# VHH binders against DNA replication and repair protein RecF (recF), part 42

Target 1, 363 residues: DNA replication and repair protein RecF (recF), of Pseudoalteromonas atlantica (q15zz5)
Amino acid sequence: MKLDSVQIRNLRNLQHVTFKPSHGVNFILGINGSGKSSILEAIHYLGFGRSFRTSKHKNVIQNEQESFTVFCECLEDSTTQRLGLSRSINDTVSVSINGIKGNKVSDLVSLLPVQIFTPQSSDILLGAPKLRRKYIDWCLFHVEHSFLTCSNAYSRLLKHNNALCRKQQVGYANPQRVYWTDLLAQYGSELTEFRNAMMTRLIPLITSNLAQFLPEFCVEISYYRGWEKGLELNEALTKSADRDYKNGYISVGPHKADVRFKISGKPAQEVLSRGQLRMLVAALQLATTQCLMSYTQKTCIFLLDDVGAELDAAKREVFIDRLLESNTQLFVTAIEEHQLEFIDKYQNKKMFHVEHGQVREES
Short names: E, the ipSAE of ESMFold2; O, the ipSAE of OpenDDE; V2, 0.75 times the mean of E and O plus 0.25 times the DockQ between their complexes.

## First folded at step 22 (VHH; framework vhh_podentamig1)

Design j5 (from z3 with S35A G54D; at its last look DockQ between E and O 0.63; V2 from the best seeds 0.77)
Fold by ESMFold2, look of step 22:
Structure j5 (fold): chain B 363 residues (1-363), chain A 121 residues (1-121)
Amino acid sequence: as target 1 above (363 residues)
Amino acid sequence: EVQLVESGGGLVQPGRSLTLSCAASGFTFNEYDYAWYRQAPGKQRELVAFIYGDSTLYADSVKGRFTISRDNAKNSIYLQMNSLRPEDTALYYCAAETIDWFTGEVSTDYWGQGTQVTVSS
């Protein structure tokens, strides 16, 4: 779905902001501290239910306010949807879909696939494996109907099995522990099948994009499923059981999975510069955008924060062009218009100026 | 204020049935998943049944005998317990749980006070 209008209330320095974006490219200009990243943060809340800048939702609420609200109107196949999210100082969330409250965050975010590219996006490669698992799982969430149910079941069973490990560690053996571990293996195997299938789809797209963004390297991409090669998951869980009960947690399974990027046998993050890592991330995010378009025909909303700092001029234009080819509604922040000298080529665009938490459309 | 209030417990003979109910108030019912737990005297609290979306999950000891359900219109969760056995004797708790769609983090946000089920010949 594409955003027709956005309303933001009491989010950081944005007291009451309303604007009507282009379905194509939206350029948001302003100095640091003006509120331009807060505009992206508002849209990000609609697509994730959380901030990309902080885990503490109360810090996003404007001073002396009890909540913030983000509301939008969207177009989907000639029908208008009205979507809203608010968060309060008590860390509670409220989701509204077409005037109906009591929806799960997952109901809202499934309607609005959002991706973001920020100065911190290289953490996908430099950070813990969980960030690379989230990369795959974001795509699965939007493409595969039954993924969330499987993933949630695995998460709940993992928490339960970890608790059983801790109880057995202190002498409280559960007579049903093999039953619970076998269920964990069942859902873990299914989750792994989802991820293997998605990687099969993503790797060719990533590889094709890397020819554009990082042509000087041949990047080998593989998926580590989270346990020893040659074993079924239930066999791996049996093999690790004594260790897991001693340590108090399950040490093998898809919660330990990773995506690995290698250049000449070495981890890519040991070879690539910071700028080259950003190109790899751009290739990854373009691939999930392409996958979404190919399998669902859904519009991705793509947020580019501080484009002038993250991509050189030639790469900016190519990245934006490739995103727009993939049925994307784009929001780009910049400090000065000269960082966007190429914008005249785009026909479906709007310019917005942000100052002191106020937004003005430039025509 | 947030409340989960269990009811329907009691003393019953082996082989009979009971229906436990759990009424929720003070929070948005449809945003949570729900579970029943039980704790027998001197034992650890254990998971009995869990309902998430359209799916249910049961402990091995109760599978085929117990059924968890929810009624979103009444903000209520139920546990139908058939073919009761003395080993089912426990304090039964209703719980509201959240799983974050993106991080997968699981929390048990609210607990009821419990309702006693005693199965005695």
Scores: ipSAE 0.761, ipTM 0.913, lowest interface PAE 1.1, mean pLDDT 89
Fold by OpenDDE, look of step 22:
Structure j5 (fold): chain B 363 residues (1-363), chain A 121 residues (1-121)
Amino acid sequence: as target 1 above (363 residues)
Amino acid sequence: EVQLVESGGGLVQPGRSLTLSCAASGFTFNEYDYAWYRQAPGKQRELVAFIYGDSTLYADSVKGRFTISRDNAKNSIYLQMNSLRPEDTALYYCAAETIDWFTGEVSTDYWGQGTQVTVSS
């Protein structure tokens, strides 16, 4: 879906903002502290149910206010969807879908695929494996409807099995333990199948994107499923049982999965410069957008925060062009107009100016 | 104030049925998944049943006998216990849990005080 209109109330310095974005690319200009990132944050709430800037909702609520609200009208196949989210200072949440209240945040999130590119996005390469799992799982969440159920089951079973490991009173050979481990293996295997299938789809797209974004490098992409090759997950869990009970956690399974990027046999993050790493991340995120479009025909909302600081002019242009080719709706923030010198080539675009929490569309 | 309040426990004979209820207040009920735990005397707390979305999971010991359900309109979770056995005697707890859909991280945010179930002839 694409955003047709957005309303924001009491979100940081945005007291009352209403704008109608282009279905193509939207450029948001303003000085530091004007509220540009807050606009993206509002959209991010619609796509994720949370901020990309903070884990505390109360810090997003405007001072002296009890709650903030983000509302949008979205268009998909000539149908208008009305979506709303409110967060209160007491950490309660309210979601409205087409006038119906009491919906889950997950219901809202499932309707609006959103991605964001920030300076922190490089952490997908520099940070822990869980970020790379998150990368895959975002795509699965939006592409595979049965993924969420499977993933939730596994995560909950994992938590329970970890607890069993820590208690050590039941013993690893206890029939009840065996039962829970078998369930863990069952759902873990299914989850791994989802991820394998998704990676099979993503790797060619990523590689294709890298040919343009980083032509000077050959990046090898591999998926580690989280346990020894040649073993079923149940076998791996049995093999590691003594160790796991000693350590107090399950050490094998899809929760240990990882995506590896190598150049000439070395980790990509050791070879690539900061700018080059950003282009690799861009290639990854573009790939998930492409995958989403090809398999679901859904459009993705893509948020680029402070693009002028993150990428040089040539790279910015290439990235934006490729995203638009994937039928994304783009929101791009910048502090100066010169950072967007290539803007004239886009026909389906809007320019917005943000000042003191107010948004003005450029005529 | 956040509260989970269990009810419905009591003394019953083997083979009988009980329905436990857990009433939630003070938080957004629909944003959580829920579980029943139990702790027998001298034993560790164990998971009995879990409900996530429309899906459920059960311990092997209660599978086919117990049913976990939720009513969002009443902000309540239930555990229907059929064919009760002496080994089902325990303090039963209701728990509210959240999950990050993209990371898989699960947290138990709230616990009830428990309701006593005693199965004896």
Scores: ipSAE 0.878, ipTM 0.959, lowest interface PAE 0.6, mean pLDDT 93
ESMFold2 (binder alone), look of step 22: mean pLDDT 85; pTM 0.835

Design j6 (from z3 with G54D T108D D109Q; at its last look DockQ between E and O 0.57; V2 from the best seeds 0.76)
Fold by OpenDDE, look of step 22:
Structure j6 (fold): chain B 363 residues (1-363), chain A 121 residues (1-121)
Amino acid sequence: as target 1 above (363 residues)
Amino acid sequence: EVQLVESGGGLVQPGRSLTLSCAASGFTFNEYDYSWYRQAPGKQRELVAFIYGDSTLYADSVKGRFTISRDNAKNSIYLQMNSLRPEDTALYYCAAETIDWFTGEVSDQYWGQGTQVTVSS
């Protein structure tokens, strides 16, 4: 879906903001502290139920206010959807879908695929494997309807099995242990199948994107499922059982999965410069957008925060062009107009100025 | 204040049924998944049943006999226990937890004080 209108109340310095974005690209200009990132944060709440800037919702609520609210009208297949999210200082959340309250945040999130590119986005390559799992799982969440149930089951079972590993009285041959381990293996195998299928689709897209974004490099992409090749997950769990009980956690399974990027046999993060790493991340995120489009015909909302600081002019333009070709609704923040010198080439665009928490559309 | 309050426990004869309730308050009920645990004297706490979305999981020992359910309108979780056995005697706990959909990480976890279930002839 694409955003037709957005309303923001009591979110950081945004007391009351309303704007109607273009279904193409939206440029948001303003000085540091004006509220540009806050606008993106508001949209991010609609797509994720949380901020990309902080884990504490209370810090996002405007000073002296009890709650913030983000509301949007969206268009999909000529149907208007009304979506709203509110967070209060007591960490409660309220979600409304077409006037109905009491919905889960996941219900809202499922309706609005959102991605964001920030300076921290490079952490997908530099950080822990969980970030790369998150990358895959975002796409699965929006593409595969059964994914969430499977993933939740596995996570719960993993937690329980870890707890069993920590209990001294539970022997290896304990029927209860065997039962829960078997369930873990079942859902873990299913989860892995989802991820394998998704990676099979993503790798060609990523590779294609990299041909344009980083033509000077040949990047090898591989998926590690989280346990030894040639074994079923149940076999792997059995094989590692003594160790796992000794250590107090399950050491094999999809929770140990990873995506590896190599250049000439070396980890990509050791070869690539800061700017090049960002382009690799851009290629990854573009790929998930492309995958989403091809699979579901859904449009993705893409947020680029401080694009002038993230990419050089040529790379910015290429990235934006490719995103728009994938039918994304794009929001791009910048500090200076010169950072957006190529803006005139876009026909479907709007420019917004943010000053002191107010948003003005440029006529 | 976050609260989980269990009720419905008691003394019952083998083969009888009992329904436990857990009333939740102080947090957004729909954002959490819920479970029942039990702890018998001298034994470790064990997972009995779990409900996540519309899906459920059960311990092997209670499968086919126990049913976990939720009522979002009442902010309550239930455990219907049928065909009770002496080995079902335990203190039963209600738990609430939320997991990130993308990372699988548990962000919050809450526990009740428990309700005693005794199955004896």
Scores: ipSAE 0.848, ipTM 0.939, lowest interface PAE 0.8, mean pLDDT 93
Fold by ESMFold2, look of step 22:
Structure j6 (fold): chain B 363 residues (1-363), chain A 121 residues (1-121)
Amino acid sequence: as target 1 above (363 residues)
Amino acid sequence: EVQLVESGGGLVQPGRSLTLSCAASGFTFNEYDYSWYRQAPGKQRELVAFIYGDSTLYADSVKGRFTISRDNAKNSIYLQMNSLRPEDTALYYCAAETIDWFTGEVSDQYWGQGTQVTVSS
């Protein structure tokens, strides 16, 4: 579902902001420091329960305040849905769905698929494998109803098995170790099956998008599952057991997985310029948006932060057009109006100006 | 302020049943995942059961005999312990933690004070 109204209270420099976005594209203009990225951060909280700028929720709360709140109204089947999220200085979270409190963050975020494209989004390619795993897993979360349960079970079993490794490291042999490791292998294998299937769906979409954004390159995309080819996961865990006991952690499994992008046998990040890496990221995120629409018919909310720094003018227009083809509600920040000169072609749009933490809709 | 308070422990004979309760307060109950641990005299604390959403996991030694459950209306977690054996004798602890829906990161745990279960003739 798409946002009809947004209320933001005590988030960074946003004291109390209310605005009614277009269901199409929303352009948010302001100088650096005005609050334009904080508006995206508020919407991001509705879709993730967390900031894209900091892991510390306290840093998002306005000075002298004990919490921030983001509230929205959405229209679904002629009924108004009311959704809210609040985070406090002690890191507690409160979720409200239609006036009922006590909901899980996952209940809220499943209703509002949100994606974001920022200057840091190139970290998907430049950074650690966990960012590439999160790319796949975001799509799985919204497409496969049983994914979260499997992923959470694996995470908890991994923590438990790591603790057993640490106990063994200091001389405690747990007689149930094999049982717990077999359970880890069962959920790890299931998690890997989810990810393999999702990559099979995503690769054709990414490849098609790359033909538009990076036609001069042939990008080879592969998934490394986190352990050697030819072994079942339980076999790999048995093979690594002595090393894992010595080191105090499980060293193989889907928590070690990665997505690899290569051009002529070399990592794409070593071949592509910074601008070309941004095009690859755009192709990746368009693919997950397309996958979401194709398999679930869900509406995505897409946040483009600092579009002028990330995409040249022609690429901005193409990217926005492709996102809108997937029934996406867009929020785009920019510093200068000239960065959006193509804006007149969009009929379902709104323009907002941000100054000193205040938001004004352009008449 | 986060609190977990266990109750329902006691002295029971082998083969009998017992239900442990854990009352949670000071946080959004549904946001957390819950587990039971136990510690027998002279032994290390061990995981007994874990519940998250509709998922449950059990230690091999209690599988089929114990059932973990939650009641969101009462902000409470339960451990139904059937077919009790002397080796189930331990101090039983309730624990709470979060698992991030996006990253899979498992938080540090909050712990209760424990409730004693003693299984003997």
Scores: ipSAE 0.797, ipTM 0.931, lowest interface PAE 1.1, mean pLDDT 89
ESMFold2 (binder alone), look of step 22: mean pLDDT 81; pTM 0.798

## First folded at step 23 (VHH; framework vhh_podentamig1)

Design s1 (from j1 with F50W; at its last look DockQ between E and O 0.60; V2 from the best seeds 0.76)
Fold by OpenDDE, look of step 23:
Structure s1 (fold): chain B 363 residues (1-363), chain A 121 residues (1-121)
Amino acid sequence: as target 1 above (363 residues)
Amino acid sequence: EVQLVESGGGLVQPGRSLTLSCAASGFTFNEYDYSWYRQAPGKQRELVAWIYGDSTLYADSVKGRFTISRDNAKNSIYLQMNSLRPEDTALYYCAAETIDWFTGEVSTDYWGQGTQVTVSS
């Protein structure tokens, strides 16, 4: 699904913005504070139901306004989809799909795969394992329809089991606890199967991408499922039960899973420079885009924020080219035109200028 | 103002049925998942049932006897309790929960004040 038109109201400095993006690449130029990132943020809301910049929706609403609204018309297989999201200062949310209200945010985001590359994207490699789980789970969310139910069940059961671990009146051998632990194991095993299958698909794609993006390195990619090899999850939970009871949390399972990147036996983040790490992340995100396209035939919307600061010109061009080859609709922000010196090579493109919250298409 | 208001509790004899209701207001009802908890005298609060999407989970002690359901049009959650037992005596709470589907983080955002259920001969 590609964006055919976008309308933004009362989002940060964007009071009323309407534009029709190219189905190829869209370049957004403007000085710092002009509203470029806000445009991306608006699109991000359609794909995630939240901002990539803040966890507080109220901070995204324009000053003195009660709510912001993002609306788009999308085209898929010659059919137009109308999607809208509104957030209010009271933290209420309204989602509209083809004129029907009352839909869940998850319903909306399931329709519009969005990815974003920012200066913080390197945190996927530098940060906690949860970020790498999120990387896998994003792809699963869009590719596997039953994933969300399974994942939600596990998360809820995990919370409950953690709570049981903290309760001293309920011993870990209590029959009720055993019951909940068994359920946790059941859903956890299923979740892990999803992730294993996805990683099996992604690793070859990532490796292929890295051959172009980082040819000087051989990156070993592995998936740690979150508990000891050779054990079923139930067995692992039983084995750790005493420790978990003492510590007050479940220490094994999919919530402890991780994706590991190694170069010559060392963590990749210890070997690679900042620029090289960014290229690794680019390879990862390209892989999920490729995977999405391959399995669902859905197009991904890809947001590149401040690309001039993240990658050199040659790397920018290669990344954009590869994304476009995967039938991605791109939005690329930049401060100066010289950062986009290769722009003329693209036939399916539009240029937008942002100034003081106003968007103008360059003719 | 956000509110969860439980109702339907009371005194019943063993083997009887009771339906609890939880009416929600002041927030986007459809964006939340819901749970019933209960707390008996001198005991800790216990999870009874979850409803998330079209799926439900139950405590082993109530499985087969209790049914959790939701009505989005009425912004309400229900707990049908059949074959009640004296051990079901407790203050029953409704809770609204959110989940981050990418991180798995679950948060209980809102609680009701509870409705008393007493099962006695």
Scores: ipSAE 0.823, ipTM 0.939, lowest interface PAE 0.7, mean pLDDT 93
Fold by ESMFold2, look of step 23:
Structure s1 (fold): chain B 363 residues (1-363), chain A 121 residues (1-121)
Amino acid sequence: as target 1 above (363 residues)
Amino acid sequence: EVQLVESGGGLVQPGRSLTLSCAASGFTFNEYDYSWYRQAPGKQRELVAWIYGDSTLYADSVKGRFTISRDNAKNSIYLQMNSLRPEDTALYYCAAETIDWFTGEVSTDYWGQGTQVTVSS
């Protein structure tokens, strides 16, 4: 689904902004502090229900306002959809789908696959394994109908089993502990099967993209499921039980999984420069965009924040070209127009200028 | 004002049935998943049943005897309790829960006041 119009109210310095993006590529120019990243943040809220810049929703609300609102109109199969999200000073969320309120955030975000590439995107590689798990799981969420139900069950059971570990740590054993652990293993095994299948789809795409972005390296990509090789998950949970009860948490399972990237047997993040890590991230995000189109025919909305700082001109153009080949709707921010000198080749494009929280479409 | 109000408890002989109800108000019902918990005197609070979307999970001690359900039109959740046993005696309360779609964070956002179920001869 592609955005036909966007309306933003009371989000950071954006008091009331309305614009009609191109279905192709949208270039957003402005100096730092003008509001250009806040426009991307608004679109990101429609696709994630959260900010890419802060975990504190109330800090996104414009000073002296009680809430912010992001509204869009978009096209799906010749039908216009009207989608909205607001967050209030008391952290209340309101989601509207075609005038109907009371929807879950997951209902909204499933309609609008959004990805973002920022100066901080190398954290996927440098940060904790949970970021790499979110990479796989984002794709699963949009591609596999039954994934969310399985993932939610596992998360709930994990919280419950962790609480049982903490109670036993202080002497309160639950006689149903094995039953709850067996349920955790059931859903954990299913979750792992989803992730294995997704990695089989993604690895060829990532490898193909790396031939363009990092041709000088051979990156080995593997998935580590989060427990000992050769055991079923229920066996691994039984084996770790005494330590888990002592420590107060479940230490094995898909919540401990990781995606590993190696070059000549060494972690890629220990070999690659910062610029090379950004190229690896670009290859990863292009792969999930390609996977989404290939398996679902869904379009992705892709946000490129501060493109001039993150990619050299040649790689920037290749990345944008490859995203557009996957029928994405693209939003690119930059400080200076010369960072976008290649844009004349795109026919389906719009330029927007941002100054002091105001947006002007270039004619 | 946010409220979860349980009803339907009481004194019941072993082998009989009860239906508990939990009526929700002051928040958007469809945004949450729901659970029933129980706590007997001197014992730990325990999860009884959980409903999320069209899926359910049950504690081993109640599986096959209890059924959780929800009615979005009436903003209510239910616990059908069949073949009641003395060990089912407890204060039963409902809870509204969320799981973040992206992070997997699980929280119990609202709790009911509870309804007493007593199973005795």
Scores: ipSAE 0.811, ipTM 0.932, lowest interface PAE 0.9, mean pLDDT 89
ESMFold2 (binder alone), look of step 23: mean pLDDT 83; pTM 0.812

Design s2 (from j1 with F50Y; at its last look DockQ between E and O 0.59; V2 from the best seeds 0.73)
Fold by ESMFold2, look of step 23:
Structure s2 (fold): chain B 363 residues (1-363), chain A 121 residues (1-121)
Amino acid sequence: as target 1 above (363 residues)
Amino acid sequence: EVQLVESGGGLVQPGRSLTLSCAASGFTFNEYDYSWYRQAPGKQRELVAYIYGDSTLYADSVKGRFTISRDNAKNSIYLQMNSLRPEDTALYYCAAETIDWFTGEVSTDYWGQGTQVTVSS
């Protein structure tokens, strides 16, 4: 679904903001500190249940307020959907779907696929494997209806099995530990099948995008499932059991998986410049919108934060064009309008100016 | 105030049945998954059953004999305990748990005080 209206209350410097975005591309101009990234943060909260800027959720609440609220309206099959999220100073979250409260965050975010591109998005390549696992799992969450149930079961069993390892490390053996590890293997194998299938769908899309964004390189993309090739997961867990009990955690499985990017046998992050890494990330994120559209017919809400700092003018235009071809709704922030000189070609667009936490639509 | 209150424990003969209840208040019931744990004398607390969405997981020692369920209208969780054995004797706890949809982080947010089940001939 695409946003028809957005209302934001008490989020950072945004006391009360209401605006009606275009279903196409929305340009948000303002100086640093005006509130433009806070508008993206509000939309991101609807799609993730969390901030992209801080893990300290209380810091998102406007000073001296008890909570912030983000509300939107969107059209789905001739019916207006009304979606909202609030987060309070005591760290409770409240989700509203069509006036009904008490929903899980996952119920809300499944309705609003959101992706974001920021100056920090290169961390998917430079950071820990968990960021690359989240990349795959975001796609799976929105594409495969049964993925969340499997992923949750694996996470719960992993925590339980890690606790059993810690207890045995200090002398408290559970007679059912092999049973629990076999259940972990069952769900871990299913999770791995989801991820393998998703990678076979994503790699061609990424490769096609790289031909446009990074044509001078051949990027080799591979998936490491998190344990030794040739073994079933239960066999791998049995093989590692003595080490895991000694160390106090499960060292094998899909929670150890990674996606690897190589150029001429070397890690891509050791070869590519900072600007080239940003192009690789752009290719990755474009692939997620393409995958979402191809397999679910869903639209993505895509947030481009600080586009002038991330991509040169030609690459900005190409990236935006490709995203719009994937039937996405775009929100793009920039400091100065000359960073967007190409925008006259877009007919389905709106311009917004942000000053001191206030939003004005350009007439 | 957040509360999980267990009830339905007692003294029963081997082979008999009991139903444990756990009433939740002070938080949004539907936002959580739920589990039963037990702690026998001299033993560590162990997971008995876990319910998440329409799915369940059971400890091997109770599988086929115990059934976890939830009633969202009554904000309550149940453990039906059939074919009880002396080794089922324990203090039984209800717990509310969450898993972050994006990070996969699992937390046990709330615990009950427990209800005693004693199986003795």
Scores: ipSAE 0.791, ipTM 0.929, lowest interface PAE 1.0, mean pLDDT 89
Fold by OpenDDE, look of step 23:
Structure s2 (fold): chain B 363 residues (1-363), chain A 121 residues (1-121)
Amino acid sequence: as target 1 above (363 residues)
Amino acid sequence: EVQLVESGGGLVQPGRSLTLSCAASGFTFNEYDYSWYRQAPGKQRELVAYIYGDSTLYADSVKGRFTISRDNAKNSIYLQMNSLRPEDTALYYCAAETIDWFTGEVSTDYWGQGTQVTVSS
């Protein structure tokens, strides 16, 4: 779905904002602190149910206000969808879908695939494996309907099994423990199958993208499922049972999975410059967008925050072009117009100026 | 104020049935998943049942005998306990949990005070 209209109320410095974005690319210009990132944050809430800037919803609510609201009308197959999310200072949430309240945030999020590219996006490569799991799981969430149920089951079982590991009174050989471990293995195996299938789809896309974004490098991509090759998950869990009991946590399984990027046998993050790493991330996110479109026919909303600081002009342009080719709706923030010197080439575009929390469309 | 209040506990004979209720208030009920725990005297707290979406999980010891359910309209969770055994004697707790969809992190945000179930002849 593409956003036709967006309304924001009481979100940070945005008291009341309404705008109608282009279904192509939307450029948002403003000085630091003007509210550009807040606009992206509002859209991010529709796609994730949370901010990309903070884990505390209270901090996103405008001062002296009780709640913020983000509302949009979007178009899919000539049908208008009405979507709204509100967060209150008491951490309550309200979701509205086509006028119906009481929906779960997950229901809303499932309708609007959103991705964001920020200065911190390089952390997917530099940070912990969980970030790379999140990368895969985002795509699975939007492509595979049964993924969420499986993933949630595994997560719950993992928590419980970890708790059992910490309880010395139960013992790792206790029949009850064995029961829970078996369930963990079942759901974990299913989860891993989802991830394997997704990675099989993504790797060719990523590789293709990298041919354009980083042609000077050959990047080897591999998926580590989280336990020893040749073993079933149940076998791996049994093998590690003594250690896990001693340590108080399950040490093998999908929660230990990772995506590895290597160049000439070395981790990519050790070889690539910061700018090159950003291009690698761009290739990754483009791949998930491509995958989403191919399998679901859904359009992705893509947010580029402070693009002028992240990529040079040539790289910005190629990234935007490739995203648009994948039928994405783009929102791009920048501080200065010169950072967007190539924007004249786009026919389906709008320009917005943000000043002191007000948004004005450039005519 | 956030509250989880359990009810329905009591003294019952073996083989009998009992239904526990957990009433939630002060938070968005539909955004959480829920569980029942129990703690017998001298034992550690153990998971009895989960309900997440339309799916449920049970401890092996209660599987086939206990049923966890939810009513969003009433902001309540239930535990139907059939064929009760003396080993089911415990303080039963309900809990509200959240999960990060992408990281798999599960957090137990709220706990009830518990309701006592005693199964004895």
Scores: ipSAE 0.755, ipTM 0.910, lowest interface PAE 0.8, mean pLDDT 93
ESMFold2 (binder alone), look of step 23: mean pLDDT 83; pTM 0.810

